# VHH binders against Ras-specific guanine nucleotide-releasing factor 1 (RASGRF1), part 26

Target 1, 187 residues: Ras-specific guanine nucleotide-releasing factor 1 (RASGRF1), of Homo sapiens (Human) (q13972r240to426)
Amino acid sequence: KRNQVVFSMLEAEAEYVQQLHILVNNFLRPLRMAASSKKPPITHDDVSSIFLNSETIMFLHQIFYQGLKARISSWPTLVLADLFDILLPMLNIYQEFVRNHQYSLQILAHCKQNRDFDKLLKHYEAKPDCEERTLETFLTYPMFQIPRYILTLHELLAHTPHEHVERNSLDYAKSKLEELSRIMHDE
Short names: E, the ipSAE of ESMFold2; O, the ipSAE of OpenDDE; V2, 0.75 times the mean of E and O plus 0.25 times the DockQ between their complexes.

## First folded at step 23 (VHH; framework vhh_7ocj_1)

Design p05 (from o02 with A97R; at its last look DockQ between E and O 0.01; V2 from the best seeds 0.00; counts 0 for: pae E 11.8 > 2, placed apart)
Fold by OpenDDE, look of step 23:
Structure p05 (fold): chain B 187 residues (1-187), chain A 123 residues (1-123)
Amino acid sequence: as target 1 above (187 residues)
Amino acid sequence: QVQLVESGGGLVQAGGSLRLSCAASGFTFSSYAMAWYRQAPGKQRELVAAITRGGSTRYGDFVKGRFTISRGNAKNTVYLQMNSLSVEDTAVYYCAREPSGKWFYYAELYDYWGQGTQVTVSS
């Protein structure tokens, strides 16, 4: 049961990393390049405003995902608490992302009024990896990641004996994420 | 907008010294760890030095006491004093913001970088 939660966590993380990868590689980076063109359809400032720290988030979770894979490779012994030590110090980037989200969408909406940009964006969204999803959708994914971790940790703890070596560490991680969630959503 | 602007690079003879500066703006400087990275042609970007919010420092293995990172919070500037320079120190030096205050050796977790300043050490 505990193992099943961990395996599900890995699968979810893989999906999230893929989503972030699309966000960064199909949208952020190409748009950044476009902003450096002779006739830019978007400015660097607007690109930064729309995506903020998306690239950093992507890298963070790539590291986390690789860590998860490594731990699972040591099955049946699964130690995960230390992986959250990777995330916890970086949670401020999520706070910033969440705080910026509405502004991000506003800027994106504004940029879409430019025909050249709109055409370009549609081109990017038409890529097979996007699967008919919009940039707005991809920008929304990070908004729910912290809550997902909280739920996952809750479930994991439900299947973790109290005497388990990781019980306290996992509980601590959950508490920190919950605290962050409160901070992010109170603003 | 967050900006990091490096200065102080240039050409220097082996055995010489340089002092790099990184002027930070657009964020609360005192709330972040800062670092210097360098990248030589054909090589990976590597950590030179990092400094925490509290002033604790980390150095790359190649530094061997030759370089000193410091920060002036009042001026929102991070410095890199480089002494006893060698030809192997030739690289573009980058200032970067480390948001975690912990993961100094993961360049990919740095969220803002300067444009870099060229340091060339001649024999």
Scores: ipSAE 0.122, ipTM 0.564, lowest interface PAE 2.0, mean pLDDT 92
Fold by ESMFold2, look of step 23:
Structure p05 (fold): chain B 187 residues (1-187), chain A 123 residues (1-123)
Amino acid sequence: as target 1 above (187 residues)
Amino acid sequence: QVQLVESGGGLVQAGGSLRLSCAASGFTFSSYAMAWYRQAPGKQRELVAAITRGGSTRYGDFVKGRFTISRGNAKNTVYLQMNSLSVEDTAVYYCAREPSGKWFYYAELYDYWGQGTQVTVSS
């Protein structure tokens, strides 16, 4: 049962890493290049304001995903608490993202008033891997993922005995993610 | 022991066709998604085609209807039919497995890879 929760977490993490890859590779990096062009449709400052630390988030979650995959592959014991130690340093990065998320969407909306930028953005959004999703949607996925981690940790704790070596670490990780979620809700 | 073994590569003239096969062993093949990636010298691996557990397919933009991925679950084999080949298709083609039964563009989400089969398209 506990292993089933972890496998569903692996699946969800794969989805999230893919979403972050699309955000960075289909939008951030091409727009960063466009900002350096002869007639830039967007400034570097606006690219930074829109995407914040998304690239860092992507890299950290690549590491987290590889760690999660390795632990699932190394049965017969499944000890995950030290893997969540990777997630906890991310809290500062997520707090910055959360704090500035609404501002990033406002900057994006302003940039879309430029016809050249709007046409370019629509071209990027038309790529097949976007599956008819907008840049705004991809920028919002980190906000959805935090509640998913809280639910996953709740389910893991429900199947983790109080004397389990991981108990305190999982409780701590869950409490820190709940704090971050409150910042998102009560901004 | 999970193994993926590609075959069917080789030299072909531009405009020609090849059919790649990837023989899978050591796992319940029908429960997994499968994909073909390619890598030309000096380039990153890029998605060519993917097929989910349920048979839904996706293709890289450069494919433009020329390739078809399929799976034979009874034979534990995934196929790539490649038509209208051009010199730009010259690469090593890799078979990959996805453990959740879904497809992804990001290659690092695939857990097992074959050694690859060389496809060379001459003009």
Scores: ipSAE 0.000, ipTM 0.267, lowest interface PAE 11.8, mean pLDDT 83
ESMFold2 (binder alone), look of step 23: mean pLDDT 87; pTM 0.886

Design p06 (from o02 with A97T; at its last look DockQ between E and O 0.31; V2 from the best seeds 0.00; counts 0 for: pae E 10.5 > 2)
Fold by ESMFold2, look of step 23:
Structure p06 (fold): chain B 187 residues (1-187), chain A 123 residues (1-123)
Amino acid sequence: as target 1 above (187 residues)
Amino acid sequence: QVQLVESGGGLVQAGGSLRLSCAASGFTFSSYAMAWYRQAPGKQRELVAAITRGGSTRYGDFVKGRFTISRGNAKNTVYLQMNSLSVEDTAVYYCATEPSGKWFYYAELYDYWGQGTQVTVSS
């Protein structure tokens, strides 16, 4: 039912926010520092090419997660449509990440040919919160968030009566995310 | 209202053991993940252990197999068994929870915290 979909969405968002924190705090920020060292194992340009706007994505989803928690805590009045409107202006941020992701993986593969970089990366990947996942795995999580939200909105609409005050707003949010998904496939 | 109350702290000699309890009320305990954090003077809170609603556990890297988190859903209580304690384990220990039912590595993502219980390890 509709409430179960929303609570599942909260749990999934919590997990996604945590993966974004790992990407930024275990990899991006330490590598940015390493790029500023006297004998850098990686350039700032390569760090930017690998991580793109992932830090911005993390901050946006922290805000989205807080908004989702606040609305779920306001039970029995549960209105979600304006929360998805917070995400819609961010379409360029996700489009940039998705469009450049394969190039970012190519740059990462090239950087790993440097022994100093590869050793440092393996050290970061060995941290317990990574749970034996690689940087490539963490870089992939943002790639699928737009389709994931489309599926969530589809399921939410399936449990939202036509007369519900949110119906048209949820349909609109879903249609805009579907439009973005089509644009991503055309590039 | 959500309440978390830690107990079981105290003074213990190095090499000793201590068992902490966190009594929870004001929410459906079996649906929530629970975590223990600690904070030593001048340091940030750090994850000690977490347990999901399904019973899967995670531990901070400093734990090295010495601590065990468990939960008693019938008593709305999460436990931390602490063995082989050292002076470095001296801290205030807090339990925390979050309505998503997931555990978090990062403390800033938790909304509900207990008052803490002091653990002091002496030589």
Scores: ipSAE 0.000, ipTM 0.407, lowest interface PAE 10.5, mean pLDDT 83
Fold by OpenDDE, look of step 23:
Structure p06 (fold): chain B 187 residues (1-187), chain A 123 residues (1-123)
Amino acid sequence: as target 1 above (187 residues)
Amino acid sequence: QVQLVESGGGLVQAGGSLRLSCAASGFTFSSYAMAWYRQAPGKQRELVAAITRGGSTRYGDFVKGRFTISRGNAKNTVYLQMNSLSVEDTAVYYCATEPSGKWFYYAELYDYWGQGTQVTVSS
């Protein structure tokens, strides 16, 4: 029950890290390089506007994922609350990302009017690991991560005894994420 | 407790062949996907080949049919047969475990790594 939720969380995190990896390595970094070329199809400013803090988000969740694996390796004793203690202070980056999202898509749409950029982007999207997903799709993934964590923690708490050692810590983490979610969507 | 020990590397002339081996211990070998990565000086680590528990394989784009990954569960060993080697294949080759059998192209998701074996291809 509880363990199953944790295992599902691990799987979901792995998938998310993969998505972020594609976002950064298949799109952000190549486009950043292209912006430095002799005939750039996109500017550095536009790259920054489109992706904002995606690279930081990727790094954060790579660490989080490794932490999850480490905790699961201690099965059947699963303690996760401390991982959220690491994550929570950095989650302001999601506020920035979410608030920038519409602008990101506008800039991307504008850049796609450039034929060279559009061609290049299609080339990147055609890579097998993209699975025919667009850059817009990848940029959308971070938009749902905080809500996902809230749901996961809610489910986890539902299967965590009240006397459990990390019950209060998990509840605290959930509350902080909920607060963050409210802040992100107030504007 | 988990150990991955690579062997079979060395110096070979362009056009030659090498067969790398990775002896695994300290875990249930049959429960893990296995992979070979390589890293050349000044370059990022990149996937060479991977094989699932069921025997499905994946290869890096540069392999182009030249390399073959296989596994011997009875010996807890994964192999990399490398043919038609070129100078560009010079690198340290690493063996790694991937428990999911799904995310082969992402080194950061792998659990364990060997110490690596040097492969040098001369012109």
Scores: ipSAE 0.011, ipTM 0.290, lowest interface PAE 9.5, mean pLDDT 89
ESMFold2 (binder alone), look of step 23: mean pLDDT 86; pTM 0.877

## First folded at step 24 (VHH; framework vhh_7ocj_1)

Design q01 (from o01 with A50G; at its last look DockQ between E and O 0.01; V2 from the best seeds 0.00; counts 0 for: pae E 16.8 > 2, placed apart)
Fold by OpenDDE, look of step 24:
Structure q01 (fold): chain B 187 residues (1-187), chain A 123 residues (1-123)
Amino acid sequence: as target 1 above (187 residues)
Amino acid sequence: QVQLVESGGGLVQAGGSLRLSCAASGFTFSSYAMAWYRQAPGKQRELVAGITRGGSTRYGDFVKGRFTISRGNAKNTVYLQMNSLSVEDTAVYYCAAEPSGKWFYYPELYDYWGQGTQVTVSS
């Protein structure tokens, strides 16, 4: 049961990394290039305002995902504490993203008033891997990642014996994530 | 040590056929989905074909029924049969291992990659 939670966590992380990959490679980077064109449909500043540190978030979770895979490859012994030790300090990057999310959406909405930009965006959204999801949808995914981790760790702890070597570490990680969540939502 | 070794590439005339092979070692082959990617000069790497653990397949849009991916778990090998080749198919072809079988289009999610084999199609 504990292993199943870890496996589910891996799957969820893979999905999240995919979502971030689409956000960055299907939208952020192409728009950044478009902003450098002779007749840009969007400015570099607006691109930055919309996406903020999405690329950094993507890189972080690519690393985390690789770490998870590595740990699972050591099955049946699953040790995850060290991954959280690496991840937790870096999760502060979510504060900026979460706090500026509404502003990002406002800028996006403003940009969509430009017909050229709107057409370009629809073109990007029409790519098969987007599965008819909008850029707004992709920008929303990071908003739920910390809560997801909290829930996952809660579930993992429910299946981790109190005497387990990683019990305290997992509990600590959960507590830190909860603290981070409070900080992100208090402002 | 993990290894993916591609073979079967080379020069072929338009309309011709090639069969690529990828021999895997150093990991549990049966636990992975396998895929072929290709990269032409000045172009991005793109998915050619993928095959899940269960044998389900996915193909790039350009394939149009010309290529067939298959796997032999007993030999830890994945194959790509390429028919009706055109000049546009000229590229380095890479074999790769994807752990989920769900995200073939996302190279960052692959665990292992081969060194690639050159395929050149002449007019």
Scores: ipSAE 0.000, ipTM 0.259, lowest interface PAE 11.1, mean pLDDT 91
Fold by ESMFold2, look of step 24:
Structure q01 (fold): chain B 187 residues (1-187), chain A 123 residues (1-123)
Amino acid sequence: as target 1 above (187 residues)
Amino acid sequence: QVQLVESGGGLVQAGGSLRLSCAASGFTFSSYAMAWYRQAPGKQRELVAGITRGGSTRYGDFVKGRFTISRGNAKNTVYLQMNSLSVEDTAVYYCAAEPSGKWFYYPELYDYWGQGTQVTVSS
């Protein structure tokens, strides 16, 4: 049951990394380029406000995914707790993203009043990888992922004996993610 | 087989009231937090109200003060009293069950959804 939870986590992480890749490569980087064009439909300040630290989040989770994949490949020595040491120092990056999220959506809505920007955005959203999803949807995925980690860690702990060497480290990781999630639920 | 069945929807004039009910079966209702969501055409599904198994409540900003969520664990039913309705409240309203009571704003984390009941507010 424990191994099934871990394999499900790997699949979910791969999906999340792909969504972050789309956010950065189909939207952030092209819009950053457009902001430097002859007649920019969006300013660099607005790009920064909409996306904030999204690129950093993508790189963090690429590293986390590779680490998770490597640990699963090292079976039967499946130890996960030190992998979360990669994420925990970066939780302030997530806090910044979360605190900025409503503002990023407000700036995006304002930018869409410019018809040149709106047409360009719709062009990017039409790419096959987007699967008819909007930029707003991709900007929201990080908000969902933290609760998913908490639920996954809860299930993992339910199948981890109290005396297990990882017990305290997994509890600590879950506790830190719960702190972050509290900010997301407190309006 | 899990069922969440909404009722009480319909047409109502602006300024009026409706009371929605959601009857639950096929799972341990008292162990779940419950919520109401709504979706209007062209909009994303959004939280209206949530209630934990302990009775603590949460509301979307747009409904504050007008709507009240409650639950009757003996009847396996969650309710939404909607007062002072406006045309902007026109939507399909969904009942949903969330196992922890922590994730009311995250529709992807709900285990069960009803098929919805239409609420239409006329001017």
Scores: ipSAE 0.000, ipTM 0.139, lowest interface PAE 16.8, mean pLDDT 82
ESMFold2 (binder alone), look of step 24: mean pLDDT 84; pTM 0.860

Design q02 (from p02 with A50G; at its last look DockQ between E and O 0.81; V2 from the best seeds 0.00; counts 0 for: pae E 9.0 > 2)
Fold by OpenDDE, look of step 24:
Structure q02 (fold): chain B 187 residues (1-187), chain A 123 residues (1-123)
Amino acid sequence: as target 1 above (187 residues)
Amino acid sequence: QVQLVESGGGLVQAGGSLRLSCAASGFTFSSYAMAWYRQAPGKQRELVAGITRGGSTRYGDFVKGRFTISRGNAKNTVYLQMNSLSVEDTAVYYCAAEPSGKWFYYEELYDYWGQGTQVTVSS
């Protein structure tokens, strides 16, 4: 059962990495390029306001996913706490994203009033890997990542014996994530 | 050492069929999702079909029911049955393995890749 939680975590992380990849490569980077065109449908400032540090988030989780795979490859010895120890200090990047999320959506909504931009956006959203999801949907995914980790660690701890070598470390990680979540939502 | 070895490619006439195989070794095959990708000359590599660890499948939009992906865990092999082939299906076909057990569009999530097998469909 504990193993199942870990496997589910790996799958969820892979999915998240793909979501972020789509966000950055299907939307952010193309729009950034469009902003540099002779007749830009969007400004660089608006692109920055919409996506914020999405690219940084993507890179972080690409690394985390690689780390997670590495830990699982050491089966049957499964150590995950150290991975969270590496991740936790970097998760403060979510504060900016979460706190500015509504503003990002407002800017996006404003940009969509431009017909050229709206047309371009629909073109990007029509790509097969988007699966008919909108940019707004992709921008929402990072909003749930910290809560998802909290739930995952809760489940993992439920299946981790109290005497397990990683019990305390996992509990610590969970507590730190909960603290981070409170900080992000209290302002 | 991890290996993915594709086979079954070749020259076929339009309307014909091919069955590709990918023999895997060096990793726990049953834990991985498997996928077929293809790359035509001058085009980007694209997903053809994916199959999860549990056996759920998904196909590229161009497949339109013509291809079937399957896996034999006992033989550590994934298959791609291709029917009603057209000239547009000409490409190098690659086998790939994803450790999470789920297929994805994002090819960078796949850890292992085969060398590819050439499929040529003539008019």
Scores: ipSAE 0.717, ipTM 0.866, lowest interface PAE 0.8, mean pLDDT 94
Fold by ESMFold2, look of step 24:
Structure q02 (fold): chain B 187 residues (1-187), chain A 123 residues (1-123)
Amino acid sequence: as target 1 above (187 residues)
Amino acid sequence: QVQLVESGGGLVQAGGSLRLSCAASGFTFSSYAMAWYRQAPGKQRELVAGITRGGSTRYGDFVKGRFTISRGNAKNTVYLQMNSLSVEDTAVYYCAAEPSGKWFYYEELYDYWGQGTQVTVSS
């Protein structure tokens, strides 16, 4: 039923925001500081290349998550479809991340040839909130999230009456996300 | 209006035990994830324990099996059983709630917080 889909969507978004939070706070920001140290194990250019617009993605999804919580608090009102209108203008940001993703991983692999960087990275990855996941895993989560939204919209539409006020808006949101997903697979 | 009220804090001898309770009102308790955080003077607030909507639990590394989080959905209450306490456990303990049903390590991701209850461990 529709209520279960909506609650599952809130749960998944909270998980994604946490993953982005870990990426930025446990990796990006400490590595940016390390790049400014007296004997830096990584350059600022390499940090920028690895993480690109990850911090922007985190901030936008914090906003999206707050919007999602607000809409769910108004349940069962007719509000949910406009939330995806907030997400859709972010497509350029995701396109940039997607286009840069393989390059980000290549730069990271090159940086790991430096023994001091590799030891530091393994130290960051050992923190409990990482749950034995690597930086590469965290860099890849945004690539997974677009397909998850498509699946969520598919399930939501399956429980949305055909004549529902939101029907056309949800269909449109799903189609735009499917276009982005095709770009992601044209690698 | 959402309210979280902690109780059960106080003074306890090292090696002793204490049970904290957090009574919740103003929301559908069974749908929320619940957590306990603590803050010692001059330190950042840190996760002690979390429990998902479904009852799955997670603990901070420093807990080392000494604490147990549980929830009583019929009573709208989350509990923290603390055993083998040491002076390093002295802190204000806070109850927190998250509407997605997932717990987090990071405090800024929690919507609702209690006032806190003081736990003081003496030798």
Scores: ipSAE 0.011, ipTM 0.445, lowest interface PAE 9.0, mean pLDDT 83
ESMFold2 (binder alone), look of step 24: mean pLDDT 85; pTM 0.872

Design q03 (from o01 with F104Y; at its last look DockQ between E and O 0.39; V2 from the best seeds 0.00; counts 0 for: pae E 10.8 > 2)
Fold by OpenDDE, look of step 24:
Structure q03 (fold): chain B 187 residues (1-187), chain A 123 residues (1-123)
Amino acid sequence: as target 1 above (187 residues)
Amino acid sequence: QVQLVESGGGLVQAGGSLRLSCAASGFTFSSYAMAWYRQAPGKQRELVAAITRGGSTRYGDFVKGRFTISRGNAKNTVYLQMNSLSVEDTAVYYCAAEPSGKWYYYPELYDYWGQGTQVTVSS
């Protein structure tokens, strides 16, 4: 049912936000600090190359998640289209991330050749909230977010009556996401 | 108005037991995951236990089978049974609610928090 899709969307978004928090708080920020140490295991440039705009992505989805929660709190009236209206213009930040993903992994691989860095990274990955996942895994999560939204909206629309007040808005959002996806993958 | 009210804390000797309760109101309790966090002086807040909307549970690494989280939807209450307490368990224990219905490590994902209840374990 439509409500179930919305609840699933909320859960998925929460999970994604947590993944991003781990990426930023357990890896990006500590490594940034390490890069400023007297004997840095990694350079600031390499940190930037690996993580790119991950922090910006995190902030965006924190806002989106808060908005989504707010809508759910207004149950049984669920209005979601406006959230996508807010989110959609900002999703172009994924273009940089997606297009440079392979380069990011390459730089990370290069950095891992440094024993001090590798040791430090393993220490970060050993934190309980990582659940034995690697930094590479966390860097991969943003790669699937736009496709995930497309699928979610597809499912949501499947359970949204044609006469529903949000039908057209949701369909529009889906179409725009699909367009964005094409742009990100065509180059 | 949303409220989470913890109770059951207090002073207990090492090896003893406590049962914490958190009474929730002002939101659809059954739709939320519930969790217990704790914060000791000078330490970061850490997850103790969580229970999803569906009843699945997660525990912090330090728990080691000593604690049990449960929920009573009919009473809008979540419980934390703590056995074999040690001095290291001394902290303020907080009840939290997560709207997605799933547990998470990151406390910022939880919408509502109680004021906390002090648990002190003496040697």
Scores: ipSAE 0.186, ipTM 0.637, lowest interface PAE 2.5, mean pLDDT 92
Fold by ESMFold2, look of step 24:
Structure q03 (fold): chain B 187 residues (1-187), chain A 123 residues (1-123)
Amino acid sequence: as target 1 above (187 residues)
Amino acid sequence: QVQLVESGGGLVQAGGSLRLSCAASGFTFSSYAMAWYRQAPGKQRELVAAITRGGSTRYGDFVKGRFTISRGNAKNTVYLQMNSLSVEDTAVYYCAAEPSGKWYYYPELYDYWGQGTQVTVSS
């Protein structure tokens, strides 16, 4: 049912924001500090190459989550389509992240050849909130977020009556995300 | 109407122990994840401990095995046993509840909060 899809959207967004929070706070920020130490196990350039605009993505999705939560709190007068339209220009940040992803993994693999860096990274990965996931896993989550929104909108439309006031607006939002996804894929 | 009420805070000597309780009402307690956060003056809230619907636990790095979270579903209460306290543990401790039954690190993702209980550790 439509209500179930909408509540699943909020839950999924909360989970994604948490994964981004772990990426930034448990890996990016401690590694940035380590790069400033007396004998750095990693350079600032390599930290930037690995994480790129991950911090910006985290803040974007916290804002989106708050907006989604506010819209759902106004139930049953739920209007979602304008939230996606406001978000779409900001999601172009994903294009750069996606294009850089293979390079980020190459730099990370090279850094792991340094024994001190590898041990430090494994220490960060051992923290309980990582739940036995690697930094590579956290770096991968943003790679698929735009396709996930497209799939979510598809499911939402499947449970939205054709005469619903939002029908055309949700179709439009899905189309714009599909165009962005194709641009990202073609690069 | 969801309510969370913390108790058990107070003044304690360094090296001492406290047991915090958070009494919950207005929801099906056994279905929720519960967490403790703390906030010292001028600092952001940070995770102390969380416990899922199923009893799986998580702790902040600074805990270092000194604290234990537990839940009494029959009493609608979550507990925090705090041992080997140091002055760095001085803060207001808040309980939080999450309807999904999952824990989250980021405090903004929790829907419900108590008013907090002060813990002060003297040296």
Scores: ipSAE 0.000, ipTM 0.402, lowest interface PAE 10.8, mean pLDDT 85
ESMFold2 (binder alone), look of step 24: mean pLDDT 88; pTM 0.892

